# VH-VL binders against Cytochrome c oxidase assembly factor 8 (COA8): the designs that were tried, part 41

Target 1, 167 residues: Cytochrome c oxidase assembly factor 8 (COA8), of Homo sapiens (Human) (q96il0)
Amino acid sequence: APERGAERRDTAPSGVSRFCPPRKSCHDWIGPPDKYSNLRPVHFYIPENESPLEQKLRKLRQETQEWNQQFWANQNLTFSKEKEEFIHSRLKTKGLGLRTESGQKATLNAEEMADFYKEFLSKNFQKHMYYNRDWYKRNFAITFFMGKVALERIWNKLKQKQKKRSN

## First folded at step 18 (VH-VL)

Design oh8 (from og9 with heavy chain D57E)
Fold by OpenDDE, fold request of step 19:
Structure oh8 (fold): chain C 167 residues (1-167), chain A 124 residues (1-124), chain B 112 residues (1-112)
Amino acid sequence: as target 1 above (167 residues)
Amino acid sequence: EVQLVQSGAEVKKPGESLKISCKGSGYRFSEYWLGWVRQMPGKGLEWMGDIYPDDSETTYSEKFKVQVTISADKSISTAYLQWSSLKASDTAMYYCARQGWHYDESGPWGFDYWGQGTLVTVSS
Amino acid sequence: DIVMTQTPLSLSVTPGQPASISCRSSQSLLHSDEKTYLHWYLQKPGQSPQLLIYKVSNRFSGVPDRFSGSGSGTDFTLKISRVEAEDVGVYYCSQTEHIPYTFGQGTKVEIK
């Protein structure tokens, strides 16, 4: 039985952006674009008096962010790899070298690259469909918890004011 | 870390106006009552009033209601205490203090964090 | 206004000995939520007041275990099990049950 070579899925390293927000900030911060995903990470503020519901929302947002970062990091890596392979294959078929006479990296024309994009999108169509489905599911959950937290904050405000008025 | 930082000491003449500030950091400024407490030289503590920065609802002690104005700017996490016309009797240390609360409890925890105080001296 | 009466107004204590301060309110500080809104503060010399005890018996964060609060209704006590040199200052009871919020006269604690 031929040993199916385990195709080493080159997983992009989860490069946690080294961006540290100011310690005294009471707001969420947006970091620079991640090197692999090109997504800007959000650094979530942790309140001193964080409620269990706020904590749950924060964790859900963090998990969703990590999921997005991993998906796009891997997708971008796959895209870059397949693009390079396509270019090399087409140049070889044309009898062209990988470098021009001027020493520049040989490139394909816009029409040839359009074929690559079409093929890539077709090949990854199901993957993108699952991503979109899960993206909506996660964002709906986040939005739901955001609503709950908003109501909790209103309730806490009213509770504090009611105590003061009863005095 | 929760911090309240007040403006520096003030030396004024009777009849002058004054506005001192208290800047909050390390917490959600808009969601906590911020009070002002007077301490006359060698005397005890007197609550003057407080403000809820989110909607600027203000409560005064009757003793101070006509003497001072309390305000806040939540955009810069700063509360203010203002006099339109100072008197020599206004010479005191003024503290801002946060009224603490917890989501599991119905009422305040008293004044859990205090500013460093602002000394106001009113002399002819 | 609620009058907060502290006794004694001054206390001189030998290090390592216990101390006790009484605070009496002119009216009950028990709220309809079954909580009592009495608090204790310490103002060390040249410093701002700091919260020690909130709602009669709860120690604020960072407050040593040697501090304890007790009482109900109108009568309250702050106890220090073993007084240390760092405990020097003026202690205030305060109520936040009724507006205006009021403080006791203060109890000056000194070391012998």
Scores: ipSAE 0.791, ipTM 0.918, lowest interface PAE 0.6, mean pLDDT 92
Fold by ESMFold2, fold request of step 19:
Structure oh8 (fold): chain C 167 residues (1-167), chain A 124 residues (1-124), chain B 112 residues (1-112)
Amino acid sequence: as target 1 above (167 residues)
Amino acid sequence: EVQLVQSGAEVKKPGESLKISCKGSGYRFSEYWLGWVRQMPGKGLEWMGDIYPDDSETTYSEKFKVQVTISADKSISTAYLQWSSLKASDTAMYYCARQGWHYDESGPWGFDYWGQGTLVTVSS
Amino acid sequence: DIVMTQTPLSLSVTPGQPASISCRSSQSLLHSDEKTYLHWYLQKPGQSPQLLIYKVSNRFSGVPDRFSGSGSGTDFTLKISRVEAEDVGVYYCSQTEHIPYTFGQGTKVEIK
């Protein structure tokens, strides 16, 4: 599930100057767009001059992508399996076959399918709650390390400029 | 892997303008000084100047400062060397080269990777 | 400008024999960080220059250990312990301590 923003951090002087949360009305500094169903994995390029901090960030992003893809792959499978089981169970209770007279898969009406959707959401509510919590925690950590890498890159730039100016 | 790919050979007449390019790949292009080096036919190497693509800060050899303009577009990882008015004496091979560095300060600060060169011929 | 002077300007070497190239700068190449910014390049026939040795004595990635550099201040030496056919080309010393960066005039190494 996609979610927006978080409150800005006002009272924590951590020394971060480049990466500052947006104002409350723009709450988009953490939690990128929903990571669900990333069917096209990102292949993270490893530059020849990668620092330990940059490597940490890259691995965290890779692990988060894998975690997210696995979660949604499993949820899609579970949804499909439970949907078929629900339809089969209700058709059996009504004394109906799994196929219509024409041989097509039998199905339930909209009201009956609504029962499935309600039951599925209720059964999986806690799982989605933990997923959302972990998704925000992971994206917050990623944002934090992005800030640290940005500061490191500014420092490296300043060192190069200083060496050049001393020539 | 680090690569610098330059634009193709050019044949020009005196007085014409020219802009040649150098595209970097396999590294964070904007974070390295990128230099231009001239090699006249049968001669040695001459450093012309360089650019830091992140902010486009440039340094020129005084010999070349008036003769050429160095620029870059970091959004496409490309640096440029351009003349407003070519002279026959500009006939040479032109190389781009990356000035190497390492986050732990053990890097070369010399030219660790070079483009394939762009031959510029200026004749009337 | 820092003048970089190489000797000899040309060198014919029997395969398997050592070779030595000298480079002298007109000013010290020692930086305030106590490192010396003197480098060696090889330009093989028809190719771009390639970095061999950086900061006097450090071999660049992929450079065979038969190449070594030494020196300090204004006097530097590149040594090839056993010259091979692939080592043919023009060798340049270079400095990145002072703007403008400069190169030596080159030493052509040939196999006889």
Scores: ipSAE 0.628, ipTM 0.858, lowest interface PAE 0.9, mean pLDDT 84
Fold by OpenDDE, last read:
Structure oh8 (fold): chain C 167 residues (1-167), chain A 124 residues (1-124), chain B 112 residues (1-112)
Amino acid sequence: as target 1 above (167 residues)
Amino acid sequence: EVQLVQSGAEVKKPGESLKISCKGSGYRFSEYWLGWVRQMPGKGLEWMGDIYPDDSETTYSEKFKVQVTISADKSISTAYLQWSSLKASDTAMYYCARQGWHYDESGPWGFDYWGQGTLVTVSS
Amino acid sequence: DIVMTQTPLSLSVTPGQPASISCRSSQSLLHSDEKTYLHWYLQKPGQSPQLLIYKVSNRFSGVPDRFSGSGSGTDFTLKISRVEAEDVGVYYCSQTEHIPYTFGQGTKVEIK
């Protein structure tokens, strides 16, 4: 029995953005769009006096960012692949070659492409629903921790000022 | 790395105004008290006052309260020490210094980082 | 103002020997939070002061283990277990318990 070659699911490589912010920066930086996801990564600043709560927030933001990058990288890859397959299939059905007489890549008309988009969206509807759900869950969690960090910072400020005033 | 970089040496005449600067980098500038310390030639250290850049709250030593103004611009992470009218007795080295703190600690660590100093010479 | 009194004002030490500097405050530096706000600084020749010890006994980052601080209330001591050539300078105790913040007179440490 011939060993069915495991179809290597072409997962988009986790492209760690090579963008490095300046070492002396005390701010978050936005990198260029990732080539696969088209999302701009954020490079989070790590303060010298990072609290455990701040660290937790930063990690949660990072994990959420990585999750988003991976989702959209895979989605874009799938979209591109299916689009190309659709175009090839339709051209073949029409008895047309993949290239025009001028050597340009043959394209489908807007109506035919609209059918592709409709089918693609329909096919991926549940996937997008789950993504949206999880997106909201993650962002709510981030927002919650942002609030906690904000309160911690206020408390730390007040504590320092109280010490100063008691002197 | 935390750094405080001060403006260069100043030579002034009595009666002139002066504003020197201290730029912080490598840390959250707005969340630390920044103090000014005077050192007269061959003398010890004297705390002049400090500022909390986030809201510009200032504290002065009584000795310096009417002599100098401390200010900060948190947008550019810079603190200032200003004289309206210099005296010969203002000739000294002036240091800016960050008052350190940690989230697990109840109070400040003293001055954990210092600028390189600004020499102010006031002569006729 | 809180007066910080250092003794001695000058110290000449042979390399490898221990050194000790005393600092006395005119008032207690113990805060209601049970912390004592006494600090030690070193000013090397031609340099800015640098923090050595904060809150009596805590070494600041990068400070060698040969430096130690002790004391309570009004009496404090900085010890150097083995003085090195790089330890030359003026040592200051300082308090941040009361405004205005004050420094000791300084103790000049020299190598014999």
Scores: ipSAE 0.793, ipTM 0.919, lowest interface PAE 0.6, mean pLDDT 92
Fold by ESMFold2, last read:
Structure oh8 (fold): chain C 167 residues (1-167), chain A 124 residues (1-124), chain B 112 residues (1-112)
Amino acid sequence: as target 1 above (167 residues)
Amino acid sequence: EVQLVQSGAEVKKPGESLKISCKGSGYRFSEYWLGWVRQMPGKGLEWMGDIYPDDSETTYSEKFKVQVTISADKSISTAYLQWSSLKASDTAMYYCARQGWHYDESGPWGFDYWGQGTLVTVSS
Amino acid sequence: DIVMTQTPLSLSVTPGQPASISCRSSQSLLHSDEKTYLHWYLQKPGQSPQLLIYKVSNRFSGVPDRFSGSGSGTDFTLKISRVEAEDVGVYYCSQTEHIPYTFGQGTKVEIK
């Protein structure tokens, strides 16, 4: 089961009473679930005063979102395709038709479907291990740049306060 | 698009209190000094003081520090200018203005964006 | 407090002709970062002030190239190479080097 299908959405704005249009928003915006990945995309705010570090963080988050959406869109399609192939193959092995007498698609019982889920998991074990590794690497990088941006904002605050004082 | 939107015009009597507002949008409100500037009828511009909304640190012109209170609520991107007891001499146009800042320090440090102004009329 | 003195207080200019406004500060506006914090604003009739020139000579976004600033130390100048009808209003110099921040008394520019 693909329990790790969601991008981290920890950057959603809070405390703002107004919501701006996507390209003119003063805050990041979370959109509706994507049809294929079932993930909610983040629509990123680009401030007028965006530093190189802030830009690197934003681009890393955008790239990670694209990577994550592509992975789960592909996994959802693969799961659906392999599920139908498994059902089709098992029905033929049992000598049964692809449809019931009523015309409804024939299915397998819960024990037989458990075999599919186990087989799917084992086939995709290495792929999900690499996905988890890459997900943690990306998440760590994002967190690292969030820390650097936070420090930069503190330094900019201190610089402004120093400049406020007379020479 | 940076915007500062101020509350509407006020007509008051001497001795009354007043709190006018300035709401910022299109930028990270809490990360810029925001100042208040007075313009008396037919006169020039006078800086009254400012606030850094992130921590509410304020600076006042000596002329105004007894007369007004500057505050902010960063959760709603709004700054305030407040009188506890208005005088006829407080009749003026009041502007809020953002002090410009850029991460590489190439920016203005002057007032790059201004509100539309709030006219305060105090008469008996 | 830093006194900002503008000269002249009023100008009447024929459209297309140059205009020049002087501003003198009572104290140097040079900061320890080697930049000078002198700015120019225009207040058009019935409008809020708008930034024209910052840190002596830098044009703010959207300001036409007919506006230029110069000067050093305590003496500064705003020049308009060809005055147009939309340039009518009151021009202020201002400093943000020393608290309290201060403005010049204003120079009214109008078209003849």
Scores: ipSAE 0.636, ipTM 0.868, lowest interface PAE 1.0, mean pLDDT 86

Design oh8 (from og9 with heavy chain D57E)
Fold by ESMFold2, last read:
Structure oh8 (fold): chain C 167 residues (1-167), chain A 124 residues (1-124), chain B 112 residues (1-112)
Amino acid sequence: as target 1 above (167 residues)
Amino acid sequence: EVQLVQSGAEVKKPGESLKISCKGSGYRFSEYWLGWVRQMPGKGLEWMGDIYPDDSETTYSEKFKVQVTISADKSISTAYLQWSSLKASDTAMYYCARQGWHYDESGPWGFDYWGQGTLVTVSS
Amino acid sequence: DIVMTQTPLSLSVTPGQPASISCRSSQSLLHSDEKTYLHWYLQKPGQSPQLLIYKVSNRFSGVPDRFSGSGSGTDFTLKISRVEAEDVGVYYCSQTEHIPYTFGQGTKVEIK
């Protein structure tokens, strides 16, 4: 199984979604599916009164989203490339052309394509296993910080109520 | 950018009901007390009461407790001030204002952002 | 109720000259957290009030440094080091220590 590839955003259309939140939004919101990863990005609201703990949570969520978007963008490209290579290799072994008599791309039947899917899963098993481990690790960290933020917000609410009632 | 946008001016007769609104944007609306302040023509400012939109807890000035009802709908970031029966003496400008606070306790606890005001005129 | 008393009620000031407004509360505005909940607002002609100074001496965001506040207990002062045309309006002191929250009667500042 191949290792996770390192990729960066190279240009404005870099293969990772760009989505602009509405002006003066005070909530997180979900954008359209990214062209390359097929994942919907969350666009995070930055409140004017953001605590350091809230900032850490937001940055962790943003970093995790970018990591996830990049992983699946890369995997989708790898899947497409290896699929075409598999089809071409099998057609060549069978002595067939890359195109039918009608000029369309030649394909393999469903049974033959099932062989590709099995090979792809096997070849990429370790990469997906590492991805799953990292995904769980990141999501557990996010959940931990979400709990800390929730407690902080409860405490801030209680402090406001106490201050108002301390007359 | 924090904004409070109020409903438009109203001209009413004594005995009529009225509900005016204040919509907050650019901040977590439900986490701040939102107050209502009256300014009678040519007069100063009077705090009427406020609401904490998260749980709708309200505090009223004793002067206004029977006169008005303060409410909020946090799902649309909007607070309301309403009268069941207006009097000529209710003619005034009405402001909503956010009671500011900061996570590090350095915040103002005063009214840091104000709506543009709603002029209510009651006469016949 | 806490009565907030401002003096003077009206000022006419030559542009570029200093101005001073006094505010006195009928009770101490010192909270148990050692902070004093006295604030200053400016209402320019035809506008909503805006926060200038909070908790006695802290300048709110975007407020010019020619505005300063001082005082303690029950006696507070707002100073404008050099009055400009844009400073015209009514100034209010206010307290948020005791319910009901109250305002001073206002000080109208005009340019001569």
Scores: ipSAE 0.660, ipTM 0.873, lowest interface PAE 0.9, mean pLDDT 86
Fold by OpenDDE, fold request of step 22:
Structure oh8 (fold): chain C 167 residues (1-167), chain A 124 residues (1-124), chain B 112 residues (1-112)
Amino acid sequence: as target 1 above (167 residues)
Amino acid sequence: EVQLVQSGAEVKKPGESLKISCKGSGYRFSEYWLGWVRQMPGKGLEWMGDIYPDDSETTYSEKFKVQVTISADKSISTAYLQWSSLKASDTAMYYCARQGWHYDESGPWGFDYWGQGTLVTVSS
Amino acid sequence: DIVMTQTPLSLSVTPGQPASISCRSSQSLLHSDEKTYLHWYLQKPGQSPQLLIYKVSNRFSGVPDRFSGSGSGTDFTLKISRVEAEDVGVYYCSQTEHIPYTFGQGTKVEIK
């Protein structure tokens, strides 16, 4: 039985944004949109005195960002591929070439493209539902940890001030 | 890297006002006490006071309470030491210094990072 | 105000020999949290003060192992196991237990 060649799923190359924030900056930076996902990456600041809770929050934010970048990069690639295949298939069925007599890329009409979008959305509906669910879960967790970090910072401030006032 | 960069040397006359600055970088400026320390020529160190930039709570040494004003602008990570009227006796080196602390330790450290100092010369 | 008294005020040391500086506070520097808020600084010639030891015995980052702090209550000691040429300067003890924060008079360390 011939070994079915594992289709190398063309994972979109994680284009490491060449954006480097200034080394002396003490805040998060937003990079330009990624070429595949079209999402703007955030470069997270790492404090010198980062608490375990702050570190956990940062890691959750980073992981969520990476997850989101990968999802949209793959989704955009899939969309582009399927769109091109659809156009090619429809043009072929119509007996039309890929290029017009003027040398322009042959396009489908708005109605035909509407059918593509409807079909694409229907096909990916479950995938989008899972994405939305997981997006809410991740963002809820991040928000929760943001609250904890805020409380920790307040506590640390109060502790320092209490020590000073007791003198 | 944590750095405190102070404004340049000042030469003033008695009775003039002066405001010197200390800019913090490489750390969360608002979350650390920033102190001012005077060193008269050939003398020791004297703590003048400090500020918590987040809420601008300020503490003064009684010796300096009426003589100077300490302030901060957390938006630009800068603290200030100000005189309304300089005296010849104010001739000194002035240092800003961060009071260090760590999340896993109780209480503050000493002054863990210092500015390069600002020399203030008051002469007639 | 808490008076910090250093002894000696001047010390001339041969390179490679040990050095010891004493600091006495007029009041106890032991806080209710069981920590003692005594610190040591070095001011090298023409430089800003640098933290050496915090809370009696903890070396600050980048401080060589030849520096050690000890003491309790009101009596504290800074020791240099082997003095090097780079250790020249004025050493200050300081307290941050009581306001105002205060420094010792300083101990000038010179090389013979």
Scores: ipSAE 0.795, ipTM 0.921, lowest interface PAE 0.6, mean pLDDT 92
Fold by ESMFold2, fold request of step 22:
Structure oh8 (fold): chain C 167 residues (1-167), chain A 124 residues (1-124), chain B 112 residues (1-112)
Amino acid sequence: as target 1 above (167 residues)
Amino acid sequence: EVQLVQSGAEVKKPGESLKISCKGSGYRFSEYWLGWVRQMPGKGLEWMGDIYPDDSETTYSEKFKVQVTISADKSISTAYLQWSSLKASDTAMYYCARQGWHYDESGPWGFDYWGQGTLVTVSS
Amino acid sequence: DIVMTQTPLSLSVTPGQPASISCRSSQSLLHSDEKTYLHWYLQKPGQSPQLLIYKVSNRFSGVPDRFSGSGSGTDFTLKISRVEAEDVGVYYCSQTEHIPYTFGQGTKVEIK
């Protein structure tokens, strides 16, 4: 699934990005991969004059990132746990020890590991379907709020122009 | 952290052209009117005009309307003040200043942030 | 054009004493939104102006509460309850109700 938040730019801060350091940026920026999820977090910039609607959008994007990070962190942990359990079970069925003669963990060949990957995906099918559904729901909501923010910015422009011209 | 950073001091001769700049950061540059204010040596402040960078709409004080051109490039968050032919009487400090506003209409509509100023000296 | 007239044009004040600056506009600064677009700025020596008070009586962020503004219509006052050494500079009133925007002639505040 695509990283919606990382693809969108704030037009005003983007014009000054050449003078803001990345660590103290005036723009959204992408950090290094999280240790557990392997996803790169987006660090969101908070403008000086942020409206409640703009704040809602930013928080929704941040919450979606946190949700996504947590899902993949959990899946990575489950993957590792079930991988070791699969290896252990298959070695036991073959009458082999958990360690080689050199004391290293015994492993399975590439074809047997392919069986694990197929079983893991099959077992987790429903969970991934719910993830995909929720991902789409969250991204549709984000797109909706982006539209509302765009309209609010047009309205604010019109109000400023009216005030200027009425004097 | 709203900042307005202006181009450096200029020493010019009468008849020369000049374009000075004001670069905004820490806010959505295109969504605020940006004004230019002149201060003659030892004198007070004079509003010259302003620009709305999103669409480049400008307003000018009649005193300055034929003397200067105000422009902006929103893609680099920069506004400009330009003379085609400088006069000795253009010797002054020039400030850019942001006209503040707030989404809830509680904002100042005055000049809340100012550049550091650009000293322009025009001497024969 | 709206003329903004400040009095006095110069003040010498003993530290810790109050100061008051008057500003008169040639026309009302009241807008149709029922707000009055009169502002006060301080220009410290060698610095750019900075906003102190906006829309008559609102202190801008970071401005000490010893600064206060008041007034209505065409008559406005900036008061400093206890002048400090850091308050030295030129004070300007300004209006953003009518184009062209205009400033008062300035009031230079010095410490005795």
Scores: ipSAE 0.654, ipTM 0.870, lowest interface PAE 0.9, mean pLDDT 86
Fold by OpenDDE, last read:
Structure oh8 (fold): chain C 167 residues (1-167), chain A 124 residues (1-124), chain B 112 residues (1-112)
Amino acid sequence: as target 1 above (167 residues)
Amino acid sequence: EVQLVQSGAEVKKPGESLKISCKGSGYRFSEYWLGWVRQMPGKGLEWMGDIYPDDSETTYSEKFKVQVTISADKSISTAYLQWSSLKASDTAMYYCARQGWHYDESGPWGFDYWGQGTLVTVSS
Amino acid sequence: DIVMTQTPLSLSVTPGQPASISCRSSQSLLHSDEKTYLHWYLQKPGQSPQLLIYKVSNRFSGVPDRFSGSGSGTDFTLKISRVEAEDVGVYYCSQTEHIPYTFGQGTKVEIK
């Protein structure tokens, strides 16, 4: 029985953006676009007096960011690979070489590429539906925790002021 | 790291106006009371007043209420102490200091971080 | 205003020996939340004050274990178990229970 070669799924390396914000920054920073996902990573500020609720919000935002980075990195890699395979297959079917007489990379026309895009979108439709669903779930959760943190901050402010007024 | 950086030393004449600054960094500037403390030459510490930068609520010692104005600009994490008319008796070191607090604790725990001080000299 | 009275006002200590500073408030510093808002500061020569102890007995971050605070109501004590050369300066007690916030007169600690 021939050993089915395990197709090494080329997973995009989890490129942790090496962007380090200035050490004295008290704000979230936006890094340059990641080379694989093309998404700009956010470096989240960690306050000196971070509450457990703030920490939970920060972690949820970080996890959601990592999830997005990984999804789009893999999607872009898959897209690029399938696009190249499609082009090669179509050129071969036409009896054309991969390079023109001028040495340029042979390209397909806009109509042929439209077929590729339609096929790619159709093939990945369910994947995108799940992504969108999960994206909304995560963002709703983040928004909910943002509201809680806002209330906590208001409460902490009021508590401090009440102490001062009682003196 | 939490830091408070004050403006440089000032030499003024009686009757002149003055505004000194204190810039906070390394923490959420708007969420902490920032106080001003005077130290006259060779004397102890005197609390003048404080400000909550988020809404600019201020509290003054009665001794200083008519002598100085405390303000803050939270957009640049800076607090100010100002005089409309300086006196020779205003010659002192002035410190800004953050009133510390923790979410797990009730109430503030004194002045946990201090600026380097601003020396104000008022001479004729 | 709350008057904070420190004793002694000056202390000369041999390195390695213990030191003790007393602070008395004119009124109780116990709040309705059952916390006592007394703090200790050290001002080293030519430097800004630094927090040593907050709320009677809690050491601030980075403060050595040789420093300890105790007391209740109106009577408080700062103890240094073994005085080091770096402990030279003026020590202040302070209250943040009543407005205006007030400081003690300061206790100058010197090495013999």
Scores: ipSAE 0.791, ipTM 0.920, lowest interface PAE 0.6, mean pLDDT 92

